VH-VL binders against Sensor protein CitS (citS). Designs and how they scored, part 18

Target 1, 196 residues: Sensor protein CitS (citS), of Halalkalibacterium halodurans (q9rc53r339to534)
Amino acid sequence: AQTHEFSNKLNTISGFLQLGKIDEAVDFIQKERKIQQEWIHFFIERVNDPTVSAVLLGKISQAQELGIDVDIDPSSQLLTPLQERQQELLVTMIGNLLENAFDALLASGIENKKIYISFTDMGDDFIFEVEDNGPGIPPQLMESIFEEGFSTKEGTHRGFGLALVKKAVHELGGAIFLEEGELGGACFVLTIPKHE
Key: E = the ipSAE of ESMFold2; O = the ipSAE of ESMFold2 at other seeds; V2 = 0.75 times the mean of E and O plus 0.25 times the DockQ between their complexes.

## First folded at step 7 (VH-VL; framework fv_spartalizumab)

Design f5 (from c4 with heavy chain S105M; at its last look DockQ between E and O 0.88; V2 from the best seeds 0.78)
Fold by ESMFold2 at other seeds, look of step 7:
Structure f5 (fold): chain C 196 residues (1-196), chain A 121 residues (1-121), chain B 113 residues (1-113)
Amino acid sequence: as target 1 above (196 residues)
Amino acid sequence: EVQLVQSGAEVKKPGESLRISCKGSGGTFSSYWMHWVRQATGQGLEWMGNIIPYFGTANFDEKFKNRVTITADKSTSTAYMELSSLRSEDTAVYYCARGRKYSGMYLFDYWGQGTTVTVSS
Amino acid sequence: EIVLTQSPATLSLSPGERATLSCKSSQSVLYSSNNKNYLTWYQQKPGQAPRLLIYWASTRESGVPSRFSGSGSGTDFTFTISSLEAEDAATYYCQQYYSTPPTFGQGTKVEIK
């Protein structure tokens, strides 16, 4: 079965075609193709780790399917080689931070959903930031969100992702910090030393 | 409401070091990039480096990498910049500035008042 | 690194006149992924720190008077003061924040006659 975003894109194309707006349909298809190529181009130039690139690109595609607009700071770079364990845990951390942002935005009802990502390896650490424009985290919960089993969602969803991020970052000798971001939502910043 | 207050003017001789403080108030600073930018008298602006005070992680422009040290004290919301082996070319006004996040990490929205440093024998 | 060239070096104009400043970038600062130009304009009065006026080439910072505006894309940018006031006497700098290190133009000094 088709995903919601994939189905929406097909419906948009079909709508243009049904209205006899062939040029508009072509333009829509070309813009979608250009957007995908621009992200691939960005990651080839700015991220020198194919596994991290693949995870980020996959999450961007997932965000598009969910109607979430992702913006990566153009000055971001990850060109320093990762050790195997750093790569494994970084992929886990990035994935879980982005899934947390997706969940918060989807639960929020906010119409113009946004995620901002930045990362740099310019200094002695790898630094990643993930910010959303969702409801944020109430101050009294900021310490609790990293605890195993924490969740504000009821039922089948369990909140193990942020606990895994905290464990992973500390295994690598790094740290993670949560605050309210510029967009008014949650902003997670993590650091990982390149070397001991 | 955000305010950055820098230490006062300094007169130095070649070969000495300078150390400038930048204290933040009225907002969140510990997880924001705090940048150092200098301006020679009557000249343009030049980025030197930055730090996230919460983590103490610093970056430097390659031109300054071996002479600049940037540190921070999270508990006092204060960043510090030290420039060693001073030359007459280091005569400038030194600014600290806060970078944004979503709008851009190198978009400087709040600036300290500047610290005038004169290097002469 | 990206070099920004501003022109003219100095403008001397009367109150009420329109000031037009140019900033040319050695490389494009248009980020195609979000279609934004990572170009900023600052105002610096003598003895003061720079003040952020315009970011993303054309977005006015909160509290900045509407007589200040920015335009352009890619490599060519314009900053405009629609009706000069005496308090606008300052040096204006463009800055790119598309690529590390961030770099500044050499400035355009605006003098009020």
Scores: ipSAE 0.733, ipTM 0.868, lowest interface PAE 1.2, mean pLDDT 87
Fold by ESMFold2, look of step 7:
Structure f5 (fold): chain C 196 residues (1-196), chain A 121 residues (1-121), chain B 113 residues (1-113)
Amino acid sequence: as target 1 above (196 residues)
Amino acid sequence: EVQLVQSGAEVKKPGESLRISCKGSGGTFSSYWMHWVRQATGQGLEWMGNIIPYFGTANFDEKFKNRVTITADKSTSTAYMELSSLRSEDTAVYYCARGRKYSGMYLFDYWGQGTTVTVSS
Amino acid sequence: EIVLTQSPATLSLSPGERATLSCKSSQSVLYSSNNKNYLTWYQQKPGQAPRLLIYWASTRESGVPSRFSGSGSGTDFTFTISSLEAEDAATYYCQQYYSTPPTFGQGTKVEIK
């Protein structure tokens, strides 16, 4: 997985160099090294669960390869230990919410693709938010987008991801809400009680 | 335009409780963090806690968590702050404020007019 | 907890003069992942709620006059009013939103002579 990540980044650097864009290649290398170190330090300090940290780091790396700018609110924290089932289902939910955001942004004509993430465990619940600057979801589709098999894409099987999120959050006694975010796209907010 | 309207001024005695409302209008509030910040007369600002109205779950600054309760009514876009076991040093103006999302969840872009609470010793 | 210290406590100036306010943070509020400083400036006129002027240290909120500006990085921040107007008499607060809990400076009161 790391070998594939480095190969993709090396291809980008090689492309800049082959086009004679030396300054762009240097800037890309410096940005990637800084981003790697800074995200690792952020997760060591703010996220106590290594499985959740690994999923988020992996998705940030994937977003970089896709040309999607990801911000995590610097006040985010996940320091409270997760129960085994909470960890398993939370990882699934985070992964599917981010893949949904990637798909929406890649299918859009939006020039500067952005995802915003925040999370907190300061109170009695774990709260996660994923927002993109994509086209959003029409109000009349908001409940049906969570149904198994729902898709607006012909020939795709992506209609199971959000249904899995809704089932997972319900199993943990939590809830999920979809609204337009500050960036003008979809904003998914979920909450999970710390104790059942 | 986004507006936050708070309940009126209150005068309390030590040991009593207070409950302040904050109703939002003119914008999207259900999934935005709503915050409570207080200011003793002529002094600085102090964050107390927040809530996402849709879920009704709240966070509190550690120094208040034993005395403060923050709730919301998701259908009316109204947040409530209750502070128990009042002391004279709780005399302050209490503000509600909306946090942003992308720009920062602790970036307060709209503020209520404030509720003056006086606790007489 | 991050402590913000503002100076001066009071600044008394004539209309048209340049006001310069300082805010110093006990810890860096620079988020290196996006290279933004999570520092905000508010204006509070007597009897009113605070008004957001500047966020990310130097970004003006929509509708804020261009005479207000912010600068600085890490732990050292400056707020300026390039040409002071009578209605600018207020107390100005910096606030960090880098880490929980968010904290405020003690304020700088700007008075018009």
Scores: ipSAE 0.765, ipTM 0.883, lowest interface PAE 1.0, mean pLDDT 87
ESMFold2 (binder alone), look of step 7: mean pLDDT 91; pTM 0.929

Design f6 (from c4 with light chain S28D N34K; at its last look DockQ between E and O 0.65; V2 from the best seeds 0.00; counts 0 for: pae E 4.3 > 2)
Fold by ESMFold2 at other seeds, look of step 7:
Structure f6 (fold): chain C 196 residues (1-196), chain A 121 residues (1-121), chain B 113 residues (1-113)
Amino acid sequence: as target 1 above (196 residues)
Amino acid sequence: EVQLVQSGAEVKKPGESLRISCKGSGGTFSSYWMHWVRQATGQGLEWMGNIIPYFGTANFDEKFKNRVTITADKSTSTAYMELSSLRSEDTAVYYCARGRKYSGSYLFDYWGQGTTVTVSS
Amino acid sequence: EIVLTQSPATLSLSPGERATLSCKSSQDVLYSSKNKNYLTWYQQKPGQAPRLLIYWASTRESGVPSRFSGSGSGTDFTFTISSLEAEDAATYYCQQYYSTPPTFGQGTKVEIK
């Protein structure tokens, strides 16, 4: 839901202006511009693919509007060129993993919502990790979360896009793994073999 | 309760290879980066490489790339490091260590007890 | 690679005294958008593996006594033991984990008189 993140910012600015709160609108714009520039600088240094950078920037902006704190491991890098199909499917996988994390965190009562992202291309594979500090996946559901059409009881919305991620990673010859992470929530780790 | 237990001390000759094991117990193992760090006698610590055991994907410091092999067996929660073409300068204590996730993948929160390797003629 | 330079090489102090250790980085290790310095401090007692004490420059690891603290930002970092105990005799290392490869300082040996 990349389209909602920009609309939320416009609505906030419009709301301040409609209420005659000009100073608050200016403060919001200045803060958003500074935060956006710092993230752009990070991705210029670490990610050589502009499409992947744009998706990550968009999702980070969305997380900030939702009150979710996003950290990216500073050692992350994606400097190896992606094949066109790898880029297309990676965007899909990143988007769906982050949307699943958003949904789980928003449906929870967890205070100080957090997401951790790391990625590397140092070895023979591209490796991506996405972790949240949400409730995780109940043990009885761990085997089924990647099944197409999977659903959970009301109030828990894990895995609506995970079947898409599994399909995408399979097409690229990779794999995905789910485990409990350091933050106590779900940690998804995926690999994509580099190809010629 | 996370514990890393390494194989015992070894004495080697120049030109030989060494292979050190690091078995993890307690907590989650297969999705965490497992790192190898060495410390030569009277010297500082030096990162050698890592592996994510579930996938078997390893990374290496360029200094060691042609001599080091890092593998793992996720079914036994064991990582392995091999160093070939040993020199006397490879005499060191070799540690395995676990990296964190959120706090940083190169932040080492649990260490093995170390494996002393002596390379001499 | 980021080079970390520690000083002094050795401190010899009496129990109850304050130990102050310096670590200087060749490059900025501050992740400014999060205000996190990716620098850690380890303690290594003779014959033992390193033990994590401080991460993010100033965050104490669980179970680490409050007499251990860290401060600083960017390129200049300080580690302090506020009141030395005999058990604190060890070598202390800083380590950056801002970029790959991770690198360590050469260590500061703290001796108790």
Scores: ipSAE 0.388, ipTM 0.738, lowest interface PAE 3.8, mean pLDDT 85
Fold by ESMFold2, look of step 7:
Order: C-alpha cells, then sequence, then structure tokens
Structure f6 (fold): chain C 196 residues (1-196), chain A 121 residues (1-121), chain B 113 residues (1-113)
C-alpha cells in the first residue's frame, strides 16, 4: 500500500510538470511535506541549482534530527548556472564538509551545537564557507586532515571526506583553507572560479 | 584586539584616481570580508564594495563597478581601494571595515579611522 | 535595494531625558527561519568612525552601556537611550545587513541642550 501510494503521488507530480502547472506541482509536494517549508522558499529564491538545493535541504533536515542548529547567512545566493562538473563536485564538497562538521559536533561535549553556512556568487568566484562550534582542528593536524585515510573518528567510515574536498576544489581550479572559526570550531572556506 | 589603520588624507583634482590602504593587526585578517564604506560631508554612509583577502575576490556596488578596484595583500594584512575618474561628489571620508561571520557578513564590527579625500578643481 | 528612513533628523534633549529614534525599512529584514532581524545601530561621534552598538535589532554589542537598547521587527525599528548622558551626543545610524547591498539610514543627530 505504501509503494502504491508513493507511485501514485509521483505520477501526479509528473502530470502537473508535463502540463506546465508548476505552482500546482509545488503545492502538491508541500501538502506532503509538513515541516521546514521556510527553507524550501529560501532556496527557491536564492539557489537556482535544484541539486545543490536538495543537498542543502537534506543536510538541514539531518542536522535537525541530530540536534544541531544550522544558520545560513541570509545574503547567501547561488544564482549563476553551474556547469555539470561544477555541480557534481560542489555537491560532493558541500556534503563532505557538512558531514565532517556533524561528526565533530557529535563527538564533542558541546551543549549548543551550531553550524554556520555562507555562500555567494556576487564576484568572479563561487565562495562557500562552513563553520562549526566544535573542538576545531589541532594545529599539528592541519596539514594531515586532507590526507587520504586520515580520521580521528571511531567506526567503519573511511577518512576520505576532506581529501575528496581538496581534490575536488583543486580539479575546479579553486582553493580551500581551514582556520579556527568565530564560533570556536573549524571554519572551511573554499572558492571556485566561475570561468575556467 | 583587532585594529584597522588607513593611509592619510588626500587632495585630488577631478579626473584623477584615488588609492587608499587599510592595514589590519591584532587578529585574523585574510579570511574576513574587508569592506569599504564612504561618507560625504554631512551625509550618511554608503557601501562601496568588499574583498576576501585570502582569495583576492572582490565585489562592488553597481554604482561604483566601473570605477572601483579593490585588492588585498594577505602577507602584509593590507587591503586597498582605488577609485578612478574622480568627481567633486567623491569628496568624502572613506572607511574600511571588517565584516563578521556568524552574526552576518555585512555586520561591521571594526572600522578604520577613515581617510579624508577632497576632490576640487 | 532596501531603503532605510530614520526620524527625526535631529533630536535636541537635556541630560537625563529619554531619546527615541525610529528606523523604517522599505522591506522586511526579518530572517524568519531563525526569527532574527538583520538590522544594526551605529553611533558616530564627531570626527570618529562609526561604532557598533546594537545588532539583530535588539542585541547589545559587548561593552555597550545598558542605557542603549533596540526593539522592533520586520520594517519598524526603534532605538532608545533611556537616560541621556553628555557623551551620547552623536549621530546614530541604522543599517540593514539582510541583503546586498547593505544600506544605511540617513542618520539621526542627537544633541545635548
Amino acid sequence: as target 1 above (196 residues)
Amino acid sequence: EVQLVQSGAEVKKPGESLRISCKGSGGTFSSYWMHWVRQATGQGLEWMGNIIPYFGTANFDEKFKNRVTITADKSTSTAYMELSSLRSEDTAVYYCARGRKYSGSYLFDYWGQGTTVTVSS
Amino acid sequence: EIVLTQSPATLSLSPGERATLSCKSSQDVLYSSKNKNYLTWYQQKPGQAPRLLIYWASTRESGVPSRFSGSGSGTDFTFTISSLEAEDAATYYCQQYYSTPPTFGQGTKVEIK
């Protein structure tokens, strides 16, 4: 019954889209989603890329389930179209930076867990920033956190996330740096040129 | 404690160019947005543009986009603003200011002392 | 672009009086998902750079005396000096930092009689 209901709802959404009834499709989807619709409206206004929007929405939902408070700078925007490879790698980088922040915060004893996100495309580069209020990165580990297999985490998860971020940003001709953030934890800032 | 120190006052003629420096000390410089804001005599404040010094990426208000150049040298913790094709209405005090991160990137928590620029024929 | 309109232009009061300044925004500056208004108040004394006093409409910056306060939401904001002191003679500016470009009100000059 669950699979029948889901398939019928997907067909209804597809029908609205095929007929060019975008408002009706959105209304139908929003009736089926009951929480955090203000984030959906924010991303519709500020982010043209639906894949990037979906990743960010998914991570915000995950953060809420983990008891982590996420702020996005209200001036953030990503309205410039992304090339397919830029989108693919940006999604990878955003996902891995946020998972790193989740892991650091969950392993900490910090009571009020926070993540701050900022992004802009006003200039000639795309710029993304992810900051947490976790324990940060000890100075002696700053270079090694980007090495393949590096991890301070317990479990079966491989420590390739930050290595993938560094490789992805450099493939796009960009750069990344890490410092102690204003919130007292790690602050990662990356840039990607719009034109290659 | 964060401090921003600007270059000294200048007197210019119309059509000339202006270059102002802003040197930061006492804190992190290269990862914070550095902003330029001006104030004409007896008037309010007007945002001109910013830069993130680590990458050298700058943004500009549309009013200045064709006349303003903003650069930075992270090794000396110094930001620069150039304004070309000066007019008499460019007579103002020019400030650099640091934007915060968590509280908002356009919230200015530290300001330079200002650089007075007079443009007269 | 968001326009901020301050009133009055000049306020002349005696020491100990309450000063009340208004800032009206042409658009909402409320970040509704976090219930924060992205509006600041700065103090600028003659010959000096602006000084941050209030952010998020009502949060006092560290080291700012408690006689300074801010209130309001959305489009209508108020800045209050509860008991005016001689050193409070200055021009006060509101600024929105909700969207780009950031914009400032035209200022309210507070004078001590």
Scores: ipSAE 0.347, ipTM 0.714, lowest interface PAE 4.3, mean pLDDT 84
ESMFold2 (binder alone), look of step 7: mean pLDDT 91; pTM 0.932

## First folded at step 9 (VH-VL; framework fv_spartalizumab)

Design g1 (from f1 with heavy chain L105F; at its last look DockQ between E and O 0.82; V2 from the best seeds 0.75)
Fold by ESMFold2, look of step 9:
Structure g1 (fold): chain C 196 residues (1-196), chain A 121 residues (1-121), chain B 113 residues (1-113)
Amino acid sequence: as target 1 above (196 residues)
Amino acid sequence: EVQLVQSGAEVKKPGESLRISCKGSGGTFSSYWMHWVRQATGQGLEWMGNIIPYFGTANFDEKFKNRVTITADKSTSTAYMELSSLRSEDTAVYYCARGRKYSGFYLFDYWGQGTTVTVSS
Amino acid sequence: EIVLTQSPATLSLSPGERATLSCKSSQSVLYSSNNKNYLTWYQQKPGQAPRLLIYWASTRESGVPSRFSGSGSGTDFTFTISSLEAEDAATYYCQQYYSTPPTFGQGTKVEIK
């Protein structure tokens, strides 16, 4: 998905150049570099795991392509080293939570699509929160959304993303819960103990 | 309507411990970060720490780490703050406050009424 | 740790006058990723808890009268009461929530004469 995003950006630059729109090409490149540099600085200061940083940066770039605004709370931090298993499963959980948020927002037809992310490791747990401004989850479905094969979307018979998140968090001894967020959509909060 | 109700005023002697409760009602308690902020008489406000009650994970500002304990009881929707080895400079009004999410982790939208604590010999 | 400095310390005004309060930050609280200033204004009346009035420097909290407003960016912020009412007698605090720990200004006391 990161390779596909990079190819799309190169095609855009090439298109401007082929149409003789040099100033537009330069502006696009400068904007992309500034956005990337700002996020790189954030991750250097606040996230001490290059794999988690890469996943988040890739998802932010994908969200921009999809017309989705992503905010990470500026006070977020992940400075405690992750065990290899924690890293692998955390990357999977973050990726699937964001993928499900993208899917919900794209299917909703709402304008001004938003995702909010926060995370902290100041206590005994790693804590991650992902909130969207989509349609949310009806209360009667909140427990069943984590079951394999659950889906409310046309064209899918099984939803695997949230079931994978539930399995991964439980394998790490953590927990996940879902509630309506400040933005009126779904808000997933997960925790992973630093020590089992 | 979200409401935070704190325990009543206390008078303490130096060296004693303080324990203040903050009970939430009218909304979700366990999934929001609950913060503790104090205000000495004639002084500004000072953040002390927080907790997310659902998981019980607490954080503290470094200057209080060895003296403050923050806990929560999800079943009663109550957070607690304990400050040990009290000194006269701990005389203050102590507030609990609810943090927001999207608008900001440290944006405090609801506050308890405050608990006045006086430390004197 | 980000230090917020408010001025003036005390502002004594008559009803109907415009109150203007300043808050200056030792570091920028503008989050360039979303172009928002992580600065908040609270009102604290005597014997009461702080009340959230404005966040993101200029966004009024729901239920806050339109006479209260905020402006500014980066390190320099202003809070305004357009037409002062007797019930506005209070101390007003700015707070940054850009980084841990969150910090507060020392307050500006607004008195009605």
Scores: ipSAE 0.685, ipTM 0.849, lowest interface PAE 1.1, mean pLDDT 87
Fold by ESMFold2 at other seeds, look of step 9:
Structure g1 (fold): chain C 196 residues (1-196), chain A 121 residues (1-121), chain B 113 residues (1-113)
Amino acid sequence: as target 1 above (196 residues)
Amino acid sequence: EVQLVQSGAEVKKPGESLRISCKGSGGTFSSYWMHWVRQATGQGLEWMGNIIPYFGTANFDEKFKNRVTITADKSTSTAYMELSSLRSEDTAVYYCARGRKYSGFYLFDYWGQGTTVTVSS
Amino acid sequence: EIVLTQSPATLSLSPGERATLSCKSSQSVLYSSNNKNYLTWYQQKPGQAPRLLIYWASTRESGVPSRFSGSGSGTDFTFTISSLEAEDAATYYCQQYYSTPPTFGQGTKVEIK
């Protein structure tokens, strides 16, 4: 998966060079190296689960290809070991929430696309927050977005993802909430108890 | 316009407990973290803990986790802080504050007016 | 735990003068992934709660007068009041929000002569 993404980046560099845009190629290379180094350091210190780290790293790389800027709050931490089922379902939930944010931002036409992530395990629960600066969710749809089959696009892709998130969080004894975020877009907050 | 209104001043004796309320208005508080910070007379500010009212999940600074309880009633947008086994060193002004999200989890944009607590023998 | 040290402890200045306050962090609060410094400045007038003035070291909060500014990076930060007014008499605190727990400097008291 990383090798496919890496090949696309090499093609971008080659394209800049073929067009004689040497400064752009150098800037692209420097940005990629700095970002990778910084995220590796962050995850070594703040996240004790390699599967969750891999999912987040993969989504950060995907967001970069899509022109979406992703920030993780520097105070975030996930140091408490996850049970096997918690890890499986959390990875699914994180993936679906981020894909939902990608889809909303890509459809929006907003030029400065952003996603903000925060998580903590300081208390008795694992808590995750995902916010975007997209158009948000109309109040009349806020209950409906978690229903199986709901979609804001002609396909049912997005609607099934959020239904899976709600099912997964309830299986773990947790809950999920949606509200307007600080950036004016959607903000999903989920909690998972450490002990059922 | 976001406003945080705290309960009034308290005078307590050592060994007693206190309970302070913080009611939010003029905004959404259920999914925002509410924090508690105290300031002893002539001293700096000290973070004590927080809560996300929608879920009722609270966190505590290690030095307080044996004595502090933080709860919330999301239907009334009210957070509560209880501190037990009071000592004279707990004499302080206690503030509630709202944390932000994107701008920073521990960035406090709105503060309550403060609750003065005096612990005397 | 990140320790913040402010200096001077007290500034006594006349109206119209420039006030310069320092905040030094025991560890860097620069988050390299977004190149932002997670440092905040608050104003606290006597008998009042702190008021947020500046976040991300240099970003002015909405409604804060332009005479207030912040600068610096990593471990060394400066807060400036370009032309001191009588209403600026207060204690000013820096706070880091880079790591848990958040911590505050001990404050710099600004007095108007």
Scores: ipSAE 0.773, ipTM 0.887, lowest interface PAE 0.9, mean pLDDT 88
ESMFold2 (binder alone), look of step 9: mean pLDDT 90; pTM 0.930

Design g2 (from f1 with heavy chain G99A; at its last look DockQ between E and O 0.69; V2 from the best seeds 0.65)
Fold by ESMFold2 at other seeds, look of step 9:
Structure g2 (fold): chain C 196 residues (1-196), chain A 121 residues (1-121), chain B 113 residues (1-113)
Amino acid sequence: as target 1 above (196 residues)
Amino acid sequence: EVQLVQSGAEVKKPGESLRISCKGSGGTFSSYWMHWVRQATGQGLEWMGNIIPYFGTANFDEKFKNRVTITADKSTSTAYMELSSLRSEDTAVYYCARARKYSGLYLFDYWGQGTTVTVSS
Amino acid sequence: EIVLTQSPATLSLSPGERATLSCKSSQSVLYSSNNKNYLTWYQQKPGQAPRLLIYWASTRESGVPSRFSGSGSGTDFTFTISSLEAEDAATYYCQQYYSTPPTFGQGTKVEIK
């Protein structure tokens, strides 16, 4: 029943857009996803790329449904235009880093689950940081977490996400590192040169 | 316990350059944003720029972009700030500061002791 | 760039009195997404570096005495020392960390008579 209701809401949004009723589409989305109202204001002001904004908004909504508190530092900015390949790979990296954080927090049993995100394009590089307050990554696994097929969870779903992140960042000429965050969880930091 | 120790006071002439060091200890250095903030005598504080030492990537306030260089040596846990083409208005105490990771990019929870720089003819 | 204006410039009080300091921001520093005000108060004693006292406008940093408090929202903020002690003689600065560049108020100097 929730699947059909969700599809009906998407059809309503599409209908507003097809009729040129952009304000009505926005109002409908905000009424159904009221908590996203404040995040839309942030992204209008701080992020010029609509694809990156959409991924972050989607992940924030997902985190809220999972009981995970997500903060993006308000001084974060991504105002420099992305090249098409940078956009594609950055979206992949952001999505996979956040899914890794969700998995770690959900497996942990920690009650007050938090993720902190920051990013900047003020200098010559794009820099992104994702930190959680989960259990972190044991030192002996830090070298292997970027290998294809790495996973610590049971089931049929295998982890290729961090391997994709490492491949993506290297394709863009950047780097990534991981260490224990201040809250005891994982802290991933990546950098991507704006120009080669 | 985190500690930031800066190089000593300097007296400079207009047109010269200065270079201040900030050595971190008692905590993680390479992954924290290290900032430079200055304070003219009896006046407020002014942010100049920062660096994340692991990558060596620095950012600058537009006001200083053509005069300031910020670098780091992660093997010695030391950040450096260089300011060129000094003027008498650059007379100030210069601080390095560490930003917190999880509650604010510009929330400065640890400060160096400060380096007094006097620029006079 | 967000400008912070502090008042008064100097406050001269006796031990045990209540000190009240104001910080006004040229733009709101309330982050609607998490409903937090990105404003910090620092204490700077003569010849020393600033010390973090309050962040998010009203959250006391660990180890800071309870006589220090902050309040306000949006553009208007207040810092209070409920019962002034001799060691509180210092200059107090507000700082916003809502947007780049981070900016500071001019300071309020608190003197003990």
Scores: ipSAE 0.640, ipTM 0.818, lowest interface PAE 1.6, mean pLDDT 86
Fold by ESMFold2, look of step 9:
Structure g2 (fold): chain C 196 residues (1-196), chain A 121 residues (1-121), chain B 113 residues (1-113)
Amino acid sequence: as target 1 above (196 residues)
Amino acid sequence: EVQLVQSGAEVKKPGESLRISCKGSGGTFSSYWMHWVRQATGQGLEWMGNIIPYFGTANFDEKFKNRVTITADKSTSTAYMELSSLRSEDTAVYYCARARKYSGLYLFDYWGQGTTVTVSS
Amino acid sequence: EIVLTQSPATLSLSPGERATLSCKSSQSVLYSSNNKNYLTWYQQKPGQAPRLLIYWASTRESGVPSRFSGSGSGTDFTFTISSLEAEDAATYYCQQYYSTPPTFGQGTKVEIK
């Protein structure tokens, strides 16, 4: 993870320098530092759980390496303390939803790959949403994608990550659903009650 | 095309309760945040709360938490807002609105026609 | 909570004139992570619901005439009608959607002389 991400960024900088494109190298370095600092500031203010913050920061870094633009809605907040099991399962769910979005976008020929994330704890539930601008999920598959061992008609998808999400959310007494998002791709929304 | 149709105008007395419906059609209802926003005569717009109908989970502005109940019936694509212990200051036009997701959770792109509520003795 | 202050309260102009409306925010609504300003402009005619015209401070909603535009960043925002038409007589509201609760300016009423 760290080795591949760091190596790719170093190769880009080295490439600019080897081609004599000094201004481009400087701009790339400045952009990387500014973006990382701005996300850290957001998480310090809006997310009062260092483990969830770390997972989201890690996924943002992965997305950038993959050429995927990630936005988190600025009104998002997760300030309510998580129980230990909630934290563990939420990290699993966030990770798997984002990896599903990465896989869908990378398998597509879509330019300007995007993921949108929002979350809130303003009410009695924690609510998370992950939307991509990928190809979406065919309607006939929308229920079956949550089943263990699910595969596409072509057998190109492992199909276990979403089953883990559904199991995790149900263990916490919550729910998940899928729809076509306003970006044309998949939109997953899940809820977790704060108190069981 | 998305449409939001609200229940009709009401006249209420102080201390009574108000219940307004907002029925959605022409699009996805249950997965979008549905919001309630009011506008008193000569005053600006004021956000009251929201719900995501699929889950029935509602949030409220602190000003209204003890008086507002927001519910939804996803089978009829209808959201409801109840405001209790009415005062003359609650005289307003009440709107339901749908927020987008990607462009912002509080970006209201579709509005109901409004429900005029008058609170007087 | 973020307070939005609009000026002027009323703007009375003739058809064809340029209308310029101001919205000032008590806190920045610029989301530095994506460089977008979470500010909208709505048009509200008497007896009607608000209509979304501009979001992200400067992005025109689909179907909105090009004479409507928005600009500004951070705390200072401007809404412009480049050539006022009779049907543009309305009250215009800015709204922030950067943080909860979302809040609205008090409105600027645009009148035709």
Scores: ipSAE 0.640, ipTM 0.822, lowest interface PAE 1.6, mean pLDDT 87
ESMFold2 (binder alone), look of step 9: mean pLDDT 90; pTM 0.929

